VH-VL binders against Putative glutamine--fructose-6-phosphate aminotransferase [isomerizing]. Designs and how they scored, part 45

Target 1, 262 residues: Putative glutamine--fructose-6-phosphate aminotransferase [isomerizing], of Saccharomyces cerevisiae (a2p2r3)
Amino acid sequence: MCGIFGYCNFLIEKTRGEIIDTLIEGLQALEYKEYDSSGISIQGDELESLNIYKQTGKISSLKEEIDLYNLNKNLPFISHCGIAHTRRATHGGLRRANCHPHNSDPSNEFVVVHNGVITNFANLKALLMAKGYVFKSDTDTECIPKLYKHIYDTSIELGYNLDFHVLTNLVLKELEGSYGLLCTSSHFPDEVVAARKGSPLVIGVKGKTDMDVNFVEVEYLDQEEDYLKLNTQTKSSGNVLAAAPVKYNTCLRKSPPFVHNT
Short names: E, the ipSAE of ESMFold2; O, the ipSAE of OpenDDE; V2, 0.75 times the mean of E and O plus 0.25 times the DockQ between their complexes.

## First folded at step 19 (VH-VL; framework fv_becotatug)

Design W3 (from W1 with light chain G30S; at its last look DockQ between E and O 0.80; V2 from the best seeds 0.67)
Fold by ESMFold2, look of step 19:
Structure W3 (fold): chain C 262 residues (1-262), chain A 122 residues (1-122), chain B 107 residues (1-107)
Amino acid sequence: as target 1 above (262 residues)
Amino acid sequence: QVQLQESGPGLVKPSETLSLTCTVSGFSLSSYWVHWVRQAPGKGLEWLGVIYTSGSTRYNTPFTSRLTISVDTSKNQFSLKLSSVTAADTAVYYCAREWISTGESDYYFDYWGQGTLVTVSS
Amino acid sequence: EIVLTQSPDFQSVTPKEKVTITCRASQSISNSLHWYQQKPDQSPKLLIKYASYSFSGIPSRFSGSGSGTDFTLTINSLEAEDAATYYCHQSDSWPLTFGQGTKLEIK
């Protein structure tokens, strides 16, 4: 009874208020009775910054949480990728810290929402704690964004310049179990990665006007993980992602350079 | 550079209103929420309430009818008013801050003011 | 409301000894427990967040452990400057609450 939802606008101006409303509406469409938490991540005021808002209880509790910050809801975004989640407690009980999204670090360099069970969570957590990562939750999900940051930082130290989808493939190789996830990052602005293993994911695309040509290219990347690249850089003017319980092999993102396996 | 400084009258008569100010500097008010905590002489710490960036507040349940927390952002000042005081309200009053700049709130206090003693005595 | 009960209330200790302070929560708070040090006539200072993670600038002799309902602050090789009152604090549920404190004095 967990749900994930992502919303991207590209070359279509949306205000922060409109983005928040769309994410909340997406969660309400996924909400089953008796969900115990919800959260969203959106871009902040600073260029390429990411913020997280989350709360236990109904969606109305999330709305109340967001209101505490007095955000500038009129701030416009020509391109934006937001992610959202609702869930029931799987371990660690009903705590705000166990709500999604989860971050890699205090600067939110990587932010993840996830459905599923990471069976090697205990081992990953122990290794990441030994490397200095601070865990605030009891959820298995928290290891994912921290693993993203660890692999990313290591790759930079070794002189690599990885694309987000390549980084994601490296992260997924270290995960055991089932997952449906969305990841955003301050290092890869205007991109969202969607990945699934044993969890359903649905992608929707909508154009802006009758006269616009609206192309969405979906790239299947790496055979070891079921994900696809959504290239919104080829001229897309609509919504990119909606999640519902159907079988789908997808990984959703926005990327300026095309990545090809052929 | 980060500073929180409480100030107030020091002595308040029973049944009157206790009024305190917390003056802050060295950090952005949009990135932190401010809490009030008190400590009766020789006793432990008691959380009183928080004021959010929105200006809304949350108070510890016993104080909801007597406590008002407010902010004047132009002066970098937070205020606490506690009405109808008794000797039981004699305490050192602290303001403390919580970092919120990435939207998350962790509800632990990384910096505290020096505190100001308020004595309620007839 | 979550009640935090610390033990002991008071302890007189010899320098260089290992000191253990406990905090018990009235219900599970996972790791949403934080430790503060308050020296005489000073304000509290954050030592440990989320049960086991040191705040920046805190000496390595301070460590925390535990989860759920039972938590421990450990001071390895006590120094004279560590004479203070120590408080646990939970951030799991409203209202925020503190333990009653543990006062450490140097013999």
Scores: ipSAE 0.525, ipTM 0.746, lowest interface PAE 1.6, mean pLDDT 81
Fold by OpenDDE, look of step 19:
Structure W3 (fold): chain C 262 residues (1-262), chain A 122 residues (1-122), chain B 107 residues (1-107)
Amino acid sequence: as target 1 above (262 residues)
Amino acid sequence: QVQLQESGPGLVKPSETLSLTCTVSGFSLSSYWVHWVRQAPGKGLEWLGVIYTSGSTRYNTPFTSRLTISVDTSKNQFSLKLSSVTAADTAVYYCAREWISTGESDYYFDYWGQGTLVTVSS
Amino acid sequence: EIVLTQSPDFQSVTPKEKVTITCRASQSISNSLHWYQQKPDQSPKLLIKYASYSFSGIPSRFSGSGSGTDFTLTINSLEAEDAATYYCHQSDSWPLTFGQGTKLEIK
């Protein structure tokens, strides 16, 4: 059993410490029976950077892990997106490397927490490894952020600047199985994508006054969108992921969709 | 250029405290953890401990009672103190850095100091 | 602690030959195994990280493979400069541990 939690403050100043506390409290609230690992991702010290902290054991172990890095907890953020995960080890052993969040690369361009099972992860992993991606875990989840990066880089090479929503849809097109996931990216500051297929996901919005959810868009399975089809370029070992329009149960995005006029 | 340089007395008497310094340059201390590893003459490598950016430390179990690792950030220096030394503590001592990958540690050592030999003898 | 056992302890080889060094872990460590080269009177140098990924600047003749408990370092075509002792290192669990080393001499 696993739990995912995301916290976003938008145009409301929060300190790093407050953000961390909120994420940790969220994880604690999700705690059911005995979780054996947890982790968070928050914005780093540099602009458009993401950090990952994770550890096996209890939530207290995660706190101790975070403290090792001597973070400035008083750093203020007017807007910020953080994601968190807690798990009981099932797929993959009880290892720190198997804890969520998982990243695309050492720079954490894409960071993902995930509940569910990616059934085609072996194929995805093989593909991504062939492209030079370094896998550190035994989890099926690790292929997701790497896939994000692959599709992102490919899109950039092709001259496209896709928004996070479109990019996510392209990623989800390639995933098989069931999932609840959150994704953050240094390429998309102050955004978080939430997607679900077969796994539950709850979204809460809090405001000072009346709830304003105009900045949050939810896409349902019955909605049809045109997505960019990436052409297969022959550069590296043949298999460019082709994107086609895919329907998903629920997608949450903060930004309007990118319209590319070809 | 990345540099780590160990320095120490070279010779220490039994029961005394071995004190070493690792001076680092060419990289930010905030992005790395520093480990100490030793190598007895003609033997393999033995991990001693690590110091984190917080100043906290973790020691290998055999050394928990004798080993102290510290940092002086103003001088870019790490210190190792090993008390109650015996002939078994004769070794080349290395400091090595570990990349902490924006909050996620990689527990391999990408750069090492050249090492400093410490001989324990009366 | 996790014990890493290398094989062989010593090997004398001719230039241009293929060399294989093995490292066995006392328990599964997935891919959390790294390889170092230590030349005489020098500090260890990182060769391979996470079982199979070459570190920056490492010649292509060096490669690593394996997962779980059994790992291999391969030098495809030995050069004279490759005379050194090679160590495997695990980062799966505390305390960090090394293999006993494999000394490679060139004839």
Scores: ipSAE 0.724, ipTM 0.866, lowest interface PAE 0.7, mean pLDDT 88
ESMFold2 (binder alone), look of step 19: mean pLDDT 90; pTM 0.929

Design W4 (from W1 with light chain S91Y; at its last look DockQ between E and O 0.68; V2 from the best seeds 0.66)
Fold by ESMFold2, look of step 19:
Structure W4 (fold): chain C 262 residues (1-262), chain A 122 residues (1-122), chain B 107 residues (1-107)
Amino acid sequence: as target 1 above (262 residues)
Amino acid sequence: QVQLQESGPGLVKPSETLSLTCTVSGFSLSSYWVHWVRQAPGKGLEWLGVIYTSGSTRYNTPFTSRLTISVDTSKNQFSLKLSSVTAADTAVYYCAREWISTGESDYYFDYWGQGTLVTVSS
Amino acid sequence: EIVLTQSPDFQSVTPKEKVTITCRASQSIGNSLHWYQQKPDQSPKLLIKYASYSFSGIPSRFSGSGSGTDFTLTINSLEAEDAATYYCHQYDSWPLTFGQGTKLEIK
């Protein structure tokens, strides 16, 4: 099976090292007996930049990959949203290119981690390739960030300034199949979007004294897919939305808990 | 603007150690990994190894016992040492950089030095 | 070790013609392939990354295609300055390897 994990700190200073450790610990806390790839995405040295670190093998291989870059682990972030993924090799083969996260382009304008099956990926891939997008992997997931960028760029050309949740709704309308996903973007640097179809999603919020379940500001889509937007713009608290349990007979993947540190 | 310049002795005797430096400017060493590639006269390109910003290295298998790649960040210099050379090590030696700022390493070399010929003769 | 086999080894070409260079990998490498150009007495220059993505500043007459084991570099309407040796380069598996090169000369 596969797991996804997100971590946001909001108005509580965390260093890059602490953020990486939390993302990796989140992956390790998932009850998978065995996995053979993992990856994370975090903000880079500049605002509006995103970096991806991923590797086949056990989590120690991911740690070794990250260490090659000699990152400044003391760099502080008052607010940050990071995403992470772990999976077992099943269909795409054991290649680093098939590890999550996946990006929209070499500049990482949109970055996605995903569990599920996108049943119309062949049609989406053909459309995106005709638009000039370059696919590096064998996975269906790669079409998601590229579709985000295509719709985003089109909206800018038409003179729109879409919010991340509006953009996400447009993307989800084009996806067929099942999914649990997290998306971050250099265009929306303090935001993460979580979306699911048939997979449970749990959101935890930690305050300085105790866990507060109502401190995350959220939006709902009035469609079959549940969509949640988490961002760091909430000043002192936010609301927590526990994903409503959605049972469906064919879901083969499960979303892990998503946490927010305030 | 961006510059990589290889330098070192042009002639090395068999069984001795070939030592080269690559002096770099116009970019941050924390944002790039440096590779060494060589090209025997009239032949194709052969990847030798890489040094990561961590200081760790990876070498092409035939060279693991003879090759040392290092960096002196205070001088913006990368070094290559190849011990126990033979005539087969006669080549133009290049240093090349790989951009790493987005984290995903895909091993394309966007800038290369001009190369330096090293002849192993006797 | 992944062997990249280019075809042809050498080609004498006429300006304005379309030129096609092929690279075959000994096993599937997805899109994990880059193309380089090396003009006489110069260092290599990156042309194409990920099999088909043109590098910044590369003339539009250069394009790449393919995936898996078969890859193609195409030069539409060849110019005299394109006389060079072209190399494919894979990064799917260690060690990094290059094709043997394809040399283009102007008639």
Scores: ipSAE 0.635, ipTM 0.822, lowest interface PAE 1.2, mean pLDDT 81
Fold by OpenDDE, look of step 19:
Structure W4 (fold): chain C 262 residues (1-262), chain A 122 residues (1-122), chain B 107 residues (1-107)
Amino acid sequence: as target 1 above (262 residues)
Amino acid sequence: QVQLQESGPGLVKPSETLSLTCTVSGFSLSSYWVHWVRQAPGKGLEWLGVIYTSGSTRYNTPFTSRLTISVDTSKNQFSLKLSSVTAADTAVYYCAREWISTGESDYYFDYWGQGTLVTVSS
Amino acid sequence: EIVLTQSPDFQSVTPKEKVTITCRASQSIGNSLHWYQQKPDQSPKLLIKYASYSFSGIPSRFSGSGSGTDFTLTINSLEAEDAATYYCHQYDSWPLTFGQGTKLEIK
């Protein structure tokens, strides 16, 4: 069993320490005795940067891991999105490398936590490896953030500037299996996307007053949208992923005109 | 240019403390962990310990009672102290860096110092 | 600790020959294995990271393969400059460990 947790503060100042504590507490709330690894991703010191901290063992081990990096925990954030994961080792061994979050590249352009199974991960991995991506884990999840980057870079090369929602839809089109996932990106600093197929996902909203969740854009399987179709280009690198519109059970994202309070 | 350079006495007497310094340049200390590795003459590589950006350390088990690694950020220097040395501690000592890109360790040593030979002899 | 055992310990080879060095881990380490080259009187240099990825600046004649417990470093066509001792290294578990080394000499 695994758990994913995301925390976003929007236009409400929180310190890095508070954010970390919130993520950790979220993990603790999800924690079962069977969990043997955990990790978080938070914004880094640089603008539009993401950090990843993860470790095997108990939550205390993760805390210790975070402390190794001497982070300024008093750094304030007006808006921030963090994601967290706890797992019992199933797919892949009990190794730090197999802990979530997983990244797209050393710069953490895309960071993903995931519950579920990507059944076509072998094919995706092979494709992405052929394109030069370095895989560090034995998990099926690692292909997801790398796929994000691949599609993102391809879209940029083609002259498109896709929003996180569209990009996510393109990624999800290529994924087979079941999943609950959260994704953050340095390209989308104040956004988190959540997607599910066959896995439960709960969204909580907290504000000063009673509020509805209408400011969270939710897409359902029966909804149809126009998506950018990336043309298959025969580049020297071989296989190009062509994305078509995909339907999902649930896709959530932050809507820019709305304020999120936590 | 990335540089790590070990320095210290080439000769240490038995039972004394071996002290070495690793001076680094060409990169930010906040982006790397530093490891110490030694190599006895004609032998393989032995990992001694690591110092993290927080100043915390982890030592290889055989050295936990004798080894101290520290950092002086103002001087861009890392220090190794190994107490109660014996002839078995004769080795070339290396410092090496581990990149921690955006808060995540990249589990290899990309640059090494040239090493410094320390001989333990009376 | 994880013990890495290399084979062979020593090999004398002729230029342009293919060289294969193996590294076996006492337990599965996935792809958390790296290869270093150490020339005489020099410090180790990273050759291959994560079992099969060449480090920057490494000639294409060097390649790595393997996962789990069995790993291989291959020099497809040996050059004279490749005379060195090669070490496998695991960063899967503490303490970090190295293989005993494989010394390659050029005939």
Scores: ipSAE 0.684, ipTM 0.846, lowest interface PAE 0.8, mean pLDDT 88
ESMFold2 (binder alone), look of step 19: mean pLDDT 90; pTM 0.925

Design W5 (from W1 with heavy chain S101K; at its last look DockQ between E and O 0.62; V2 from the best seeds 0.66)
Fold by OpenDDE, look of step 19:
Structure W5 (fold): chain C 262 residues (1-262), chain A 122 residues (1-122), chain B 107 residues (1-107)
Amino acid sequence: as target 1 above (262 residues)
Amino acid sequence: QVQLQESGPGLVKPSETLSLTCTVSGFSLSSYWVHWVRQAPGKGLEWLGVIYTSGSTRYNTPFTSRLTISVDTSKNQFSLKLSSVTAADTAVYYCAREWIKTGESDYYFDYWGQGTLVTVSS
Amino acid sequence: EIVLTQSPDFQSVTPKEKVTITCRASQSIGNSLHWYQQKPDQSPKLLIKYASYSFSGIPSRFSGSGSGTDFTLTINSLEAEDAATYYCHQSDSWPLTFGQGTKLEIK
């Protein structure tokens, strides 16, 4: 069993410390059972950088882990997206490496937290390993951020500059199973994508004024969208995975002026 | 160029404190943790401890009472102090770095110092 | 602590031969095993990270495999410069530990 939490401030200044606290508090709020690992991803010190902090044990262990890095907690962010995860070890066992978030590469170009099961992860992993991706965990989740990077890089090579939403749709087309996931990327600052298939996902929006209802753009992929057919080179040739129609229950993308509390 | 260099006295008397310095260059201290590893003559590698960017430390259990690792960021130097030394502490001592810039620690060592031999003898 | 046991302790081989070094962990460590090469009078050098991924600048003749408890370092065609002691290292749990080393001599 896992819990995922995302926090985005948009055009509301928050310090790194406040962001971390919010993410951790979010995880604590999810705690109804004993979790044995947790992690967060937040913006790094450099522009368009993402950091990952994760640890086995209680949430207090995560706090201690974060403190080891001596972060400037007073660093202000006008806009920021962070994601968090807590889990009870099931798939992959209780190892730090198996804690979420998972990354695409050492530079954390794509970072993912995931609740669910990717049933075709073995095939995806094999493909991505053949492409040179380094796997550090035994989780099915780790293939997701790497798939993001693979599709992203391929799209760039082909001369396409895809937005985060389109990129996500391409990724989701390749995923089989059930999932609630959040993804952040250094390529898409101040954006977070949320997707669900089978797993529940709750979105909260807080505005300056007490609004009875805050709306977030939610896309239901029942609509045949013309997805970029990236060149169908055969799965075997390492080229862009065939664009199949994506069937997912909910896709959320950041659109101004909304503040997202997930 | 990445450089780690250990320095200190090559000879220490029993019961005294072994003091070593690791001087680093070619990289930012904020992006790495530094570990100490030793190797007795003709023996394998033994992990001693790590110092984090926060200044906090973790020591291997056998050394918790005798080992102190510290950092002087102004000098790009890490220090190791091992108290109450015996002949068993004779070894080549290495400092090694671990990359942590993006917040994820892998706990493997990509670069090592050349090591410095410390002999404990009367 | 996790104990890593290497085999063999010593091996003398002829150039161009294939060499295999094994490392066994006392418990499962997934892929959190790393290989180092230490030449005489030198510091250890990282060869392989996470069981099977070559570090930057490492010749292609070096490869790693394995997961769980059993790991292998392979030198496909031994060169004279490969005379060294090789160590496995686990980063799965504290304390960090190393194998006892495998000394490789070239005839």
Scores: ipSAE 0.755, ipTM 0.879, lowest interface PAE 0.6, mean pLDDT 88
Fold by ESMFold2, look of step 19:
Structure W5 (fold): chain C 262 residues (1-262), chain A 122 residues (1-122), chain B 107 residues (1-107)
Amino acid sequence: as target 1 above (262 residues)
Amino acid sequence: QVQLQESGPGLVKPSETLSLTCTVSGFSLSSYWVHWVRQAPGKGLEWLGVIYTSGSTRYNTPFTSRLTISVDTSKNQFSLKLSSVTAADTAVYYCAREWIKTGESDYYFDYWGQGTLVTVSS
Amino acid sequence: EIVLTQSPDFQSVTPKEKVTITCRASQSIGNSLHWYQQKPDQSPKLLIKYASYSFSGIPSRFSGSGSGTDFTLTINSLEAEDAATYYCHQSDSWPLTFGQGTKLEIK
């Protein structure tokens, strides 16, 4: 089984090092068995850029990969959305290209982590290859970010300015099968979208250190009846309080523009 | 403008240490990893190793005991030292760079130096 | 260690011909294969990255294809300046390796 994890800080300054540590801790909390791959995506040094770090093997291999870059871990982010993925050790050869996250293109315009099976992957791959997309991996997940980019580019050509959640709805309509996924994009900085079909999804909200939250306000893509209840205390990231089988399609709400408080 | 320029002694005696430098300009050392590749006369290309922005290195297996790659960021210089050389180490030596902007290294070389010939002879 | 085997080792060619060079990997490398051109007494120059993506400034007559183990570099209408040695290079696994080269000469 694979695990996905996302971490967002909004209007609370976190350093790149803190963000990386939180994402790694989230991955370590998901499974106890030996893992055979892991990866994260975070913002880069340039405004609205995304970086991917991934590696086969244990989580320590991912840490070693990140260390090669000698990143400025003290770089602050007032708001940031990061995503991460890991999977259980399996038998057989592993390729770094099959690790999540997967991208839409060499510039990482859209980046996705995913659990599940996209049953129409063969059809989607054939269509995207005909449009000039080149697939690097053997995974069904790779079609998702490429489909995001195809639909996004088409919308721009037609003069639209789609919100991330609208774009996501269009992408999800083309997917068949089961999924839990997180997507980030250089076109929608400080946003992450989450979606699920046939898998549980848990969203944790952490306020200031001394605050509690009882209910998470979630805007569903289709305004369905489904909901997710959480009761959290101030803790490190990756703490899962409850999961309930519910029916919903969800995206995280686009954050309002950053406001300058004096 | 991006430039990589190798320099070295030209002639090295067997059993001695070959020492080369690659002086770079026109790009940020924090955004690129530098590789060394060599080409024996009339032969193909052989990857030797890489130095990461962290300062750590990775070497091709035959060279792990003899090869040292380093960087002096104050001089924009990369160095290669190969100890205990033999005639088999006669080659043109290149430094080459790889862009690491998106974090996911691509491991292809967009710019190469002009190369410097090193001959190992008695 | 992944071995890349190019074919042919050498080919005499006439301008305006279509030329095809192959590279076979000893195991699957996805699309992590790159092509370089090396003209006489020059350093290598990147032509194609990731099997099929042309590098900036490369003439459109150069194209690449393939994935897995079998890869092809195609020159659709050879020009005299294309006389060079061509190398494939894999970046899927350590150590990085190159094919043995394919030398093209003008008849």
Scores: ipSAE 0.591, ipTM 0.795, lowest interface PAE 1.5, mean pLDDT 80
ESMFold2 (binder alone), look of step 19: mean pLDDT 90; pTM 0.926

